VH-VL binders against Glutamine--fructose-6-phosphate aminotransferase [isomerizing] (glmS). Designs and how they scored, part 29

Target 1, 141 residues: Glutamine--fructose-6-phosphate aminotransferase [isomerizing] (glmS), of Sulfurisphaera tokodaii (f9vpa4r286to426)
Amino acid sequence: VIEEIKNAERVIVIGAGTSYHAGLYFSIELNRLGINSLPVIASEYYNVRSKKGDLVFAISQSGETIDVLQGIRMMRNSGAKIISLTNVIESAIARESDYKIYMRAGPEIGVAATKTFTTQLASILFILSVLKKENLKKMEK
Below, E stands for the ipSAE of ESMFold2; O stands for the ipSAE of ESMFold2 at other seeds; V2 stands for 0.75 times the mean of E and O plus 0.25 times the DockQ between their complexes.

## First folded at step 14 (VH-VL; framework fv_disitamab)

Design y1 (from w2 with heavy chain Y59S; at its last look DockQ between E and O 0.96; V2 from the best seeds 0.00; counts 0 for: pae O 2.2 > 2)
Fold by ESMFold2 at other seeds, look of step 14:
Structure y1 (fold): chain C 141 residues (1-141), chain A 123 residues (1-123), chain B 105 residues (1-105)
Amino acid sequence: as target 1 above (141 residues)
Amino acid sequence: EVQLVQSGAEVKKPGATVKISCKVSGGTFSSYAIHWVQQAPGKGLEWMGRINPSGGSTSYNQKFKDKATITADKSTDTAYMELSSLRSEDTAVYFCARGTYSGYTAPDYFDYWGQGTLVTVSS
Amino acid sequence: DIQMTQSPSSVSASVGDRVTITCKASQGIDSYVAWYQQKPGKAPKLLIYAADSLQSGVPSRFSGSGSGTDFTLTISSLQPEDFATYYCQQYDSYTFGGGTKVEIK
């Protein structure tokens, strides 16, 4: 996953409601790390022209958010790759993504039981922390 | 397995109307646009229009806007295309095809096709 | 409207030949190109989407390339079942190329 984010020409982050806000934060921090990123409100997915080289980061707790699902389907039609962040194994969004991150994996005591904005942020913060470590190593060279 | 089955061949006189059906099986009908494509005898392919089966919204190629009416029936997982005021140049094979999503007009490609319906218009 | 100019209109080829078919779009369309194969009396079959992505179940001798305005379908080693008509399609607004008939030489 981390290598795909680093190599993407642009990271499109799509989510609805609270997932959009988590995605907005992620996108802002990615841009601060020098990774081109665009946050997208799921219901407005059709306003974004995806391109080959794009990586779509789809955030949906249920993995069944219809606007997210329709959006990743449209964006895949450009050859973009899809990463999903969901709580449900074998959900539609997870099944149709190229790479899958489940919020239930890893330190899931308390996290798996809540399925809240906090668990989305925890996953995002972990990804960002790994990217920040990689970026710092690059700067010191 | 996704399958699109179209109604059978039709022979019509000029001025008549024909309604072609396209029954979809093997997937969630309302999640995928249904497109229609014309192929005149010995000719290439031409896109006619599409429908989002969920809400019934349509988009048409301007050439066919006043010729074709596309509808869908979610209770039978069937899309329809009605051709009105038939003329001899409307003689063609008409295909239905399934897109990859339904929520917007484009971009979309067609991964499953019906077998085609020959409509012959002769006086 | 975005025109897709497909060439050649016909190719006479032998089994084992490399066949190259091109399409040129009248304006930039990024990678929104699909390629279809159609045998006589049959519906088209999707081969390639997004200019170079191979559809599941399509033999690897088929490949696509290009971006922007110039696109190519290549059959690396023509097989007997590949004699058919091939169409490119841009899917920004849905136009097809004129087709390329691949015939036995």
Scores: ipSAE 0.553, ipTM 0.840, lowest interface PAE 2.2, mean pLDDT 89
Fold by ESMFold2, look of step 14:
Structure y1 (fold): chain C 141 residues (1-141), chain A 123 residues (1-123), chain B 105 residues (1-105)
Amino acid sequence: as target 1 above (141 residues)
Amino acid sequence: EVQLVQSGAEVKKPGATVKISCKVSGGTFSSYAIHWVQQAPGKGLEWMGRINPSGGSTSYNQKFKDKATITADKSTDTAYMELSSLRSEDTAVYFCARGTYSGYTAPDYFDYWGQGTLVTVSS
Amino acid sequence: DIQMTQSPSSVSASVGDRVTITCKASQGIDSYVAWYQQKPGKAPKLLIYAADSLQSGVPSRFSGSGSGTDFTLTISSLQPEDFATYYCQQYDSYTFGGGTKVEIK
């Protein structure tokens, strides 16, 4: 996963409602790390023209959010790759993605998960911490 | 397994109307656009239009805008195409095909096809 | 409207031959191209989408390439079951190429 994010020409982060806000944060932090990223409200997915070289990072707790599912289907038609962050193994979004990250089977973070947004943020923070650590190694050379 | 099964061949006189059905099985009908494609005898393929079965919205190739009317019935998982004011040049095989999503007109390609329906128009 | 110019219109080839079919779009369409195979009396069958992505269940002897305006379908080693007509399609606005009939000699 980490290499796919680092090598993508653009990371399109798609989510609905609370997942969109988690995705917005992720996208902002990716841009700060020098990774080109675009946050997308799932219901407006058709406003984005995807291209080969894009990586779509789809956030959906249930893995069944209709607008997210329709969006990743459309974006795959360009040859873009799909990473999903879901809480349900073998959900529709997970099954239709190239790479799958599961919140319930993901890394343990010391922040107590009390709401869907908090759980998504914990997963995103872990991904960002790994990306930041890789950048630190590169700078030390 | 996704299957698209079309209604049988039709023979019509000029000026008549025909309605072709396309029954979809083995998948979620409302999640995928249904497209229609014409193939005149011995000729290539030509896109006619599509429907989003969820809300019934349609988009047409301008060439067929006044010829074809595409509808869908979610209760029977069936799409329809009606051809009006038939002329001999409307003699063709008509295919229905399933897209990969339904929420917008394009971009989409067709991963499952019906067997085709021959419509013959002669006096 | 976007026109797809497909060539050649037909080709006669022997089993084992490499067959190349091209399509040119009248304007840039990124990688929004599909290739279909159609046998006589049958519906088209999807081979390639996104210019170079092989559809599940399609033999690996089929490959696609290109981006922008120039696209190619290649059959690396022609088999008897590959006798068919092949169509490219752009899917920004849905137009097909004129077709290429492949005949096994």
Scores: ipSAE 0.604, ipTM 0.853, lowest interface PAE 1.9, mean pLDDT 89
ESMFold2 (binder alone), look of step 14: mean pLDDT 91; pTM 0.940

Design y2 (from w2 with heavy chain R50L I51V N52D S54E G55D S57E Y59I; at its last look DockQ between E and O 0.77; V2 from the best seeds 0.00; counts 0 for: pae E 5.8 > 2)
Fold by ESMFold2 at other seeds, look of step 14:
Structure y2 (fold): chain C 141 residues (1-141), chain A 123 residues (1-123), chain B 105 residues (1-105)
Amino acid sequence: as target 1 above (141 residues)
Amino acid sequence: EVQLVQSGAEVKKPGATVKISCKVSGGTFSSYAIHWVQQAPGKGLEWMGLVDPEDGETIYNQKFKDKATITADKSTDTAYMELSSLRSEDTAVYFCARGTYSGYTAPDYFDYWGQGTLVTVSS
Amino acid sequence: DIQMTQSPSSVSASVGDRVTITCKASQGIDSYVAWYQQKPGKAPKLLIYAADSLQSGVPSRFSGSGSGTDFTLTISSLQPEDFATYYCQQYDSYTFGGGTKVEIK
């Protein structure tokens, strides 16, 4: 997953309601790290033209948010890859994603800290912490 | 499993009207745009237009704007295309096809197709 | 109006042959290209979307490539069931290529 974020031309972060605000924070921090990112309100997904090289980071706790599901379907039409952050195995959004992060099942990132958090923010903070560590190691070289 | 089943072949005289149905099963009808494609005998494929089944909005290929009327009926999970003022050059197989989402303003390809309906216009 | 110029119009080939089909767009369309297979008397079937993404259930001998204006469909080892007509489609505004008939030699 971390490799996919680093290699993306642009990270599109899509979510609705509270998940949008978590995604906005993620997108801001990605831009601070030099990773091009665009936060998207799920209900306005049709305003964004995706392209091959984009990575779509879809945030939905239930994995059933209809506007998020419609958005990732549209964005796959360009060849963009989809990462989902959900709390439900076999949810529609998880099933239609190329890569899946599950908080309850333990994220693919494999850190114990995410087990003490039940929110999207915990997983986002972990991803950011790994990316920040890599930035510091790169500066040392 | 998603299936699109079209109404049967029609033989019409010039000047007549025909209405082709496209019943969608095995999915959520209102979540996917329905497109129509013409294929004249021995010819290639030509896009005619679409309907968004959620709100009934349509977009037409300019070539077919005065020929075709595309509609959707959510109560029966069926899309329709009506062809008016038929001429012999309207003889073709007409396909319905399903897009991958319900929007009509962004690019989409067709992952499921109906079996086609032959319309023959002959005097 | 974006035109898709598909070539060749027909190909005579034997089972096991490698077949390539090209489409050229009249202007840039990124990777918004699909490829369809159509057998006589049947509806088209989606093979490739986004220029190079293989549709589920499509054999891996089919592949697509290209971006911008130049696109190809390749059948690595032609099988008896692959004799059909193939169409490219740009789906930014829905224009099909003229088709390529693949027939037995």
Scores: ipSAE 0.252, ipTM 0.757, lowest interface PAE 4.9, mean pLDDT 86
Fold by ESMFold2, look of step 14:
Structure y2 (fold): chain C 141 residues (1-141), chain A 123 residues (1-123), chain B 105 residues (1-105)
Amino acid sequence: as target 1 above (141 residues)
Amino acid sequence: EVQLVQSGAEVKKPGATVKISCKVSGGTFSSYAIHWVQQAPGKGLEWMGLVDPEDGETIYNQKFKDKATITADKSTDTAYMELSSLRSEDTAVYFCARGTYSGYTAPDYFDYWGQGTLVTVSS
Amino acid sequence: DIQMTQSPSSVSASVGDRVTITCKASQGIDSYVAWYQQKPGKAPKLLIYAADSLQSGVPSRFSGSGSGTDFTLTISSLQPEDFATYYCQQYDSYTFGGGTKVEIK
């Protein structure tokens, strides 16, 4: 996954609701690292013309978010690669992704979405920490 | 497995109307645009138009705008194309084909095709 | 309107031959090109999308290349079942090339 992010011409981060906000943070931090990134509200996917060299980072806890699924389908038709961050093996979004990252979300005691956002953020922070570490290695050389 | 099954061959006289069906199985019907393609005998492929099954919106190739009416019925997972005022030059095989998403605002290719429906127009 | 000029219109080749089919767009279309195979009496079958992405279930002897205006489909080692007509399609506005009939000699 990390190599795909580093080598992408642009990282499109797509999500709905709380997943969009997690994706927005990810996109902001990618840009601060010098990685071209575009955050996309899933329901507005049609405003983005994807192309070969794009990497789509799709965030959906259930893996069934309709607007995310439609967005990755559209963006894939130009040859973009799809990475999914989801909590459901064999979900529609996971099945239609080239690379899959599964969140380690524990049981929800309530129905609140806060645990999902925290788990998404933890996954994103780990990815960012690895990217930052690799950049430091390049500077050292 | 996604499958598109079209209605059978039709023989019509000039001036008649024909309605071709395309039933989609093995997927979520409303999630994918349905396209129609004409192939005249011994000729190549020509795109006719599409319908978005979610909201029923259509886009037509201008050549076929006054010839074809494309519709979708979500209750039966079936798309239709009606050809009116048939002429001998409308003799062709007509294919339905599935896009990769339900919208129509961005480029798309056709990953699944129906078997084709031969429409023959003769006196 | 975007024209797709496909060549050659036909080719006669032997089993094992390398076959190359070209398609030229009248204006830039990025990588929005698909390639289809159509056997007599059958529906077209998608081979390649996004100019060079192989559709699942398609043999690896098929490959695509190109970007912008010039695109190619290559069959690295022709097989008897590859007798068919091949079409390129630009899917920015949905036009097909004229087709290339591949005949096994």
Scores: ipSAE 0.175, ipTM 0.736, lowest interface PAE 5.8, mean pLDDT 86
ESMFold2 (binder alone), look of step 14: mean pLDDT 91; pTM 0.941

Design y3 (from w2 with light chain A50G; at its last look DockQ between E and O 0.96; V2 from the best seeds 0.00; counts 0 for: pae E 2.7 > 2)
Fold by ESMFold2 at other seeds, look of step 14:
Structure y3 (fold): chain C 141 residues (1-141), chain A 123 residues (1-123), chain B 105 residues (1-105)
Amino acid sequence: as target 1 above (141 residues)
Amino acid sequence: EVQLVQSGAEVKKPGATVKISCKVSGGTFSSYAIHWVQQAPGKGLEWMGRINPSGGSTYYNQKFKDKATITADKSTDTAYMELSSLRSEDTAVYFCARGTYSGYTAPDYFDYWGQGTLVTVSS
Amino acid sequence: DIQMTQSPSSVSASVGDRVTITCKASQGIDSYVAWYQQKPGKAPKLLIYGADSLQSGVPSRFSGSGSGTDFTLTISSLQPEDFATYYCQQYDSYTFGGGTKVEIK
């Protein structure tokens, strides 16, 4: 996955609700690392024209969020590649993705949106930490 | 496993109306746009329009907007195209085809096709 | 209004030949091109989307290339089942090329 992010011409991060906010954070940090990124509210996916060379990073805990699913379907029509971040193996979003990252979330009780958000953020922070470590190796040259 | 099955061939006189059906099986009907394509005898393909089965919104090729009316029935997973005021140049095979999503008019390509319906208009 | 100019209109070829079909768009359309195969009396069948992405179940002897305005479908080694008419389609606003009939020589 890390190589796909580093080699993308642009990383489009799509999510709904709290997943959009996690994606916004991800996009901001990617841009700070010199990786071109665009955060997208899933319900407005049709306003984004994807292109070959784009990488679409789809965030959906259930893997069934309809606006995310419709968005990755449209964006794949350009030849863009799809990475999904979900908690459900064989969900629709995971099945239709080229690369799959599964969250390490357990059963969620009480404030479900909060626990789901922290799991999404933890996964994003791990990806960012690996990317930052790779950048440091390049700077040592 | 997705399959689109169209109604059978029709012979009509000029001025008549015809309604072609396209039943979709093996998928979620409302998740994918249904497109219609004309192929005149010995000619190429021409896009006519599409419908989003969820909510029924349509978008037409301007050439066909006064000729064709596209509808869908979610209860039967069936799309329809009605052709009005038929003329001899409307003689063609008409295909329905499934897009890859339904929430916008483009970009979309067609990965499953119906078998086609021949409409012949003669006096 | 985006026109797709497809050439040649026909090709006579033998089994094993390499066949190249081109489409030229009247304006830039990025990679929003599909290629379809149609046999007589049958519906079109999708081969390529996104200019160069192979549809599931399509043999690897089919390949697509191009971006912007110039697009190519290549059949690396013709098989008997490949004799058909081929169409390009731009799907920014849905127009088809005029078709290329690939016939046995």
Scores: ipSAE 0.481, ipTM 0.824, lowest interface PAE 2.7, mean pLDDT 88
Fold by ESMFold2, look of step 14:
Structure y3 (fold): chain C 141 residues (1-141), chain A 123 residues (1-123), chain B 105 residues (1-105)
Amino acid sequence: as target 1 above (141 residues)
Amino acid sequence: EVQLVQSGAEVKKPGATVKISCKVSGGTFSSYAIHWVQQAPGKGLEWMGRINPSGGSTYYNQKFKDKATITADKSTDTAYMELSSLRSEDTAVYFCARGTYSGYTAPDYFDYWGQGTLVTVSS
Amino acid sequence: DIQMTQSPSSVSASVGDRVTITCKASQGIDSYVAWYQQKPGKAPKLLIYGADSLQSGVPSRFSGSGSGTDFTLTISSLQPEDFATYYCQQYDSYTFGGGTKVEIK
């Protein structure tokens, strides 16, 4: 996964609701690391023309978010590659992705969906930490 | 496995109407646009139009806008194309094909095709 | 309207030959090109999408290349089942090339 992010011409990060906000943070930090990135609100996916060399990072806890699923389907039409971050093995978004990252949020019955956002952020922070290590290696003397 | 099964061949007289069906199985019908393609005898392929089965919105090739009417029935997972005021030039094989998503008119390619329906218009 | 000019219109080839088919778009279309194979009396079958992405279940002897306006379908080693007509399609607005018939020499 990390090599695909580093080598992408642009990383399109798509998500809905709280997943969009996690993706916005990811996209901001990617740009600070010198990786071209565009955050996309899932319901506005059709405003973005994907191109070969794009990498689409799809965030969906359920893996069934309709706007995300429609968006990755459209964006794949350029030959772009899809990475998914989901909590559900064999979800539609996971099945239609080239690369899959699974998170485990635990039970949410009777509580807010804060666990899913925190788990998404934890996964994003891990990816960023690996990317930052690679950036520091490049700067070592 | 996604399958598109079309209605059988039709022989019609000039001026008649024909309605071709395209039953889709093995997937979520409303999540994928259904496209229609004409192939006249000995000729190449020509795109006619498409329908988003969710909500029924259509988009037509201008050439066919007054000839074809595309509809869908979500309760039976079936798309239809009606050809009106048939002329001998309408003799062709008509294919339905499934796109990869449904939320916009383009870009889309066709990953599953029906077997084709021959419509013959003769006097 | 985007015209797709496909050439050659036919090619005579032997089993084992390398066959190349080209399509030229009348304007830039990035990589929004598909290639289809059609045998007589049968529906078209998708081979390539996104100019160079191989559809699942399609043999690796098929490959696509190109971007912008110039696109190529290549069959690296022609097999008996590959004798068919091939069509390119641009899918910014859905037009097909005129087709290329691949025949036994």
Scores: ipSAE 0.428, ipTM 0.803, lowest interface PAE 2.7, mean pLDDT 88
ESMFold2 (binder alone), look of step 14: mean pLDDT 91; pTM 0.939

Design y4 (from w2 with light chain S93D; at its last look DockQ between E and O 0.92; V2 from the best seeds 0.68)
Fold by ESMFold2, look of step 14:
Structure y4 (fold): chain C 141 residues (1-141), chain A 123 residues (1-123), chain B 105 residues (1-105)
Amino acid sequence: as target 1 above (141 residues)
Amino acid sequence: EVQLVQSGAEVKKPGATVKISCKVSGGTFSSYAIHWVQQAPGKGLEWMGRINPSGGSTYYNQKFKDKATITADKSTDTAYMELSSLRSEDTAVYFCARGTYSGYTAPDYFDYWGQGTLVTVSS
Amino acid sequence: DIQMTQSPSSVSASVGDRVTITCKASQGIDSYVAWYQQKPGKAPKLLIYAADSLQSGVPSRFSGSGSGTDFTLTISSLQPEDFATYYCQQYDDYTFGGGTKVEIK
């Protein structure tokens, strides 16, 4: 996964609702690391022209968010690769992704939406921390 | 397994109408656009238009917008194309084909095709 | 509308031959190209999407390449079942090339 992000010509981050805001944060931090990134509101996916070399990072806890699923389907039509961040093994979004990251989340009882968002952020922060460590290694060479 | 089954061959007189059906099985009907393609005898392929089955919105090739009317019936998972005011040059095989998503007019390619429906217009 | 100029219009080849078919778009279309195979009396069958992505279940002897305006379909070693007509399609606004009939020599 980390190599795909590093090698992408552009990382398109797609999500709905709170997942979009998690994706926006991810996209901002990727750009700060020198990785070209575009955050996309899932319901407006059709405004983005994807290209070969794009990597689509799809955020959906359920893996069944319709606008995200439609968006990754359209974007694959350019030859872009899809990474999914979901909490459901064998969900539609996960099954249609080239690479899958499953959130390490416990039972979602009570405030499920809040737990989902913090788990998404935790996964994103982990990815960012690995990317930052790789950047420091490159500068030391 | 996704399958598109079209209605049978039709022989029509000039000025008549024909309505071709395309029954889709093996997938979620509303998730994928249905496209229509004309192939005149001994000729190549020509895209006619598409429909988003979820809301019924259509997008047509300008050449066919006054000839063809594309509709869908979500209750039967069936798309239709009606050809009006038939003339001899409308004699062709007509294919329906499934796209990869439904929410916008392009970009899309067609991964499953119906078997084709021959429409013959003769006096 | 975007014109797809496909060549050659036909090719006569033997089993085992390498066959190359080209399409040229009238304007840049990135990689939004599909290739289809059609046998007589049959519906077209998708071979390649996104210019070079092989559809599931299509033999690896088929390959696609190109971006922008110039695209190719290559059959590395022609098999008896490959004698058919091939069409390119751009999917920015859905036009097909004129077709290439691959015939037995």
Scores: ipSAE 0.610, ipTM 0.859, lowest interface PAE 1.9, mean pLDDT 89
Fold by ESMFold2 at other seeds, look of step 14:
Structure y4 (fold): chain C 141 residues (1-141), chain A 123 residues (1-123), chain B 105 residues (1-105)
Amino acid sequence: as target 1 above (141 residues)
Amino acid sequence: EVQLVQSGAEVKKPGATVKISCKVSGGTFSSYAIHWVQQAPGKGLEWMGRINPSGGSTYYNQKFKDKATITADKSTDTAYMELSSLRSEDTAVYFCARGTYSGYTAPDYFDYWGQGTLVTVSS
Amino acid sequence: DIQMTQSPSSVSASVGDRVTITCKASQGIDSYVAWYQQKPGKAPKLLIYAADSLQSGVPSRFSGSGSGTDFTLTISSLQPEDFATYYCQQYDDYTFGGGTKVEIK
């Protein structure tokens, strides 16, 4: 996953509700690391023209968020690759992604959005920490 | 296994109306746009329009806007295209095809096709 | 309307030949191109999407390339079942090329 993010020409981060806010944070930090990134509200997915070389990072706790699913389907039509961050193995979004990241949290069916947001942030922070470490290694030459 | 099955061939007189059905099996009907494509005898392919089966919104090629009416019935997983005021130049095979998503008009390509329905318009 | 100019209109080839078919778009369309194969009396079959992505179940002798305005479909070693008509399609607003008939020489 980390190599796909590093090598993408642009990372499009798509999510709905609290997942959008987690994705917004991720996108901001990716840009600070020099990785071109665009946060997308899932219901507005049609406003984004994807291109080959794009990587779509789809955030959905359930893996069944319809606007996210429709968005990744549309964006794949350009040849973009899809990474999913979900909490449900073999959900629709996970099954239709090229790469899959599963949150290491228990079932959250009916759980308030705050627990879901914290779990998403933890996964995002780990990814960011690895990316930051790799940038420092490049400077050690 | 996704399959699109169209209604059978029809012979019509000029001025008549025809309604072609396209029944979809093996997938979630409402999740994918249904597109329609015309192929006149010995000619190439021409896109006519599409429908989002969830909600029924349509988007037409301007050339066919006044000729074709596309509808869908979610209870039977069937899309329809009605051609009105038939003329001899409407003689063609008409295909339905399934897109990859349904929430917007483009971009989309067609991964599954119906077998085609020949409509012949003659005196 | 985005025009797709497909060439040649026909090609005569032998089994084992390499066949190249070209489509040119009237304006830039990134990689929003599909290729279809159609045999007489049959529906088109998707071969390639996104200019160069091979559809599942399509033999690897088929390949696509190009971006922007110029696109190609290549059959690396023509087989008897490949004699058919091939269409490019841009899917920014859904126009097809005129088709290329691949015939036995």
Scores: ipSAE 0.606, ipTM 0.857, lowest interface PAE 1.9, mean pLDDT 89
ESMFold2 (binder alone), look of step 14: mean pLDDT 91; pTM 0.938
ESMFold2, look of step 15: ipSAE 0.608; ipTM 0.856
ESMFold2 (binder alone), look of step 15: mean pLDDT 91; pTM 0.938
ESMFold2 at other seeds, look of step 15: ipSAE 0.606; ipTM 0.856

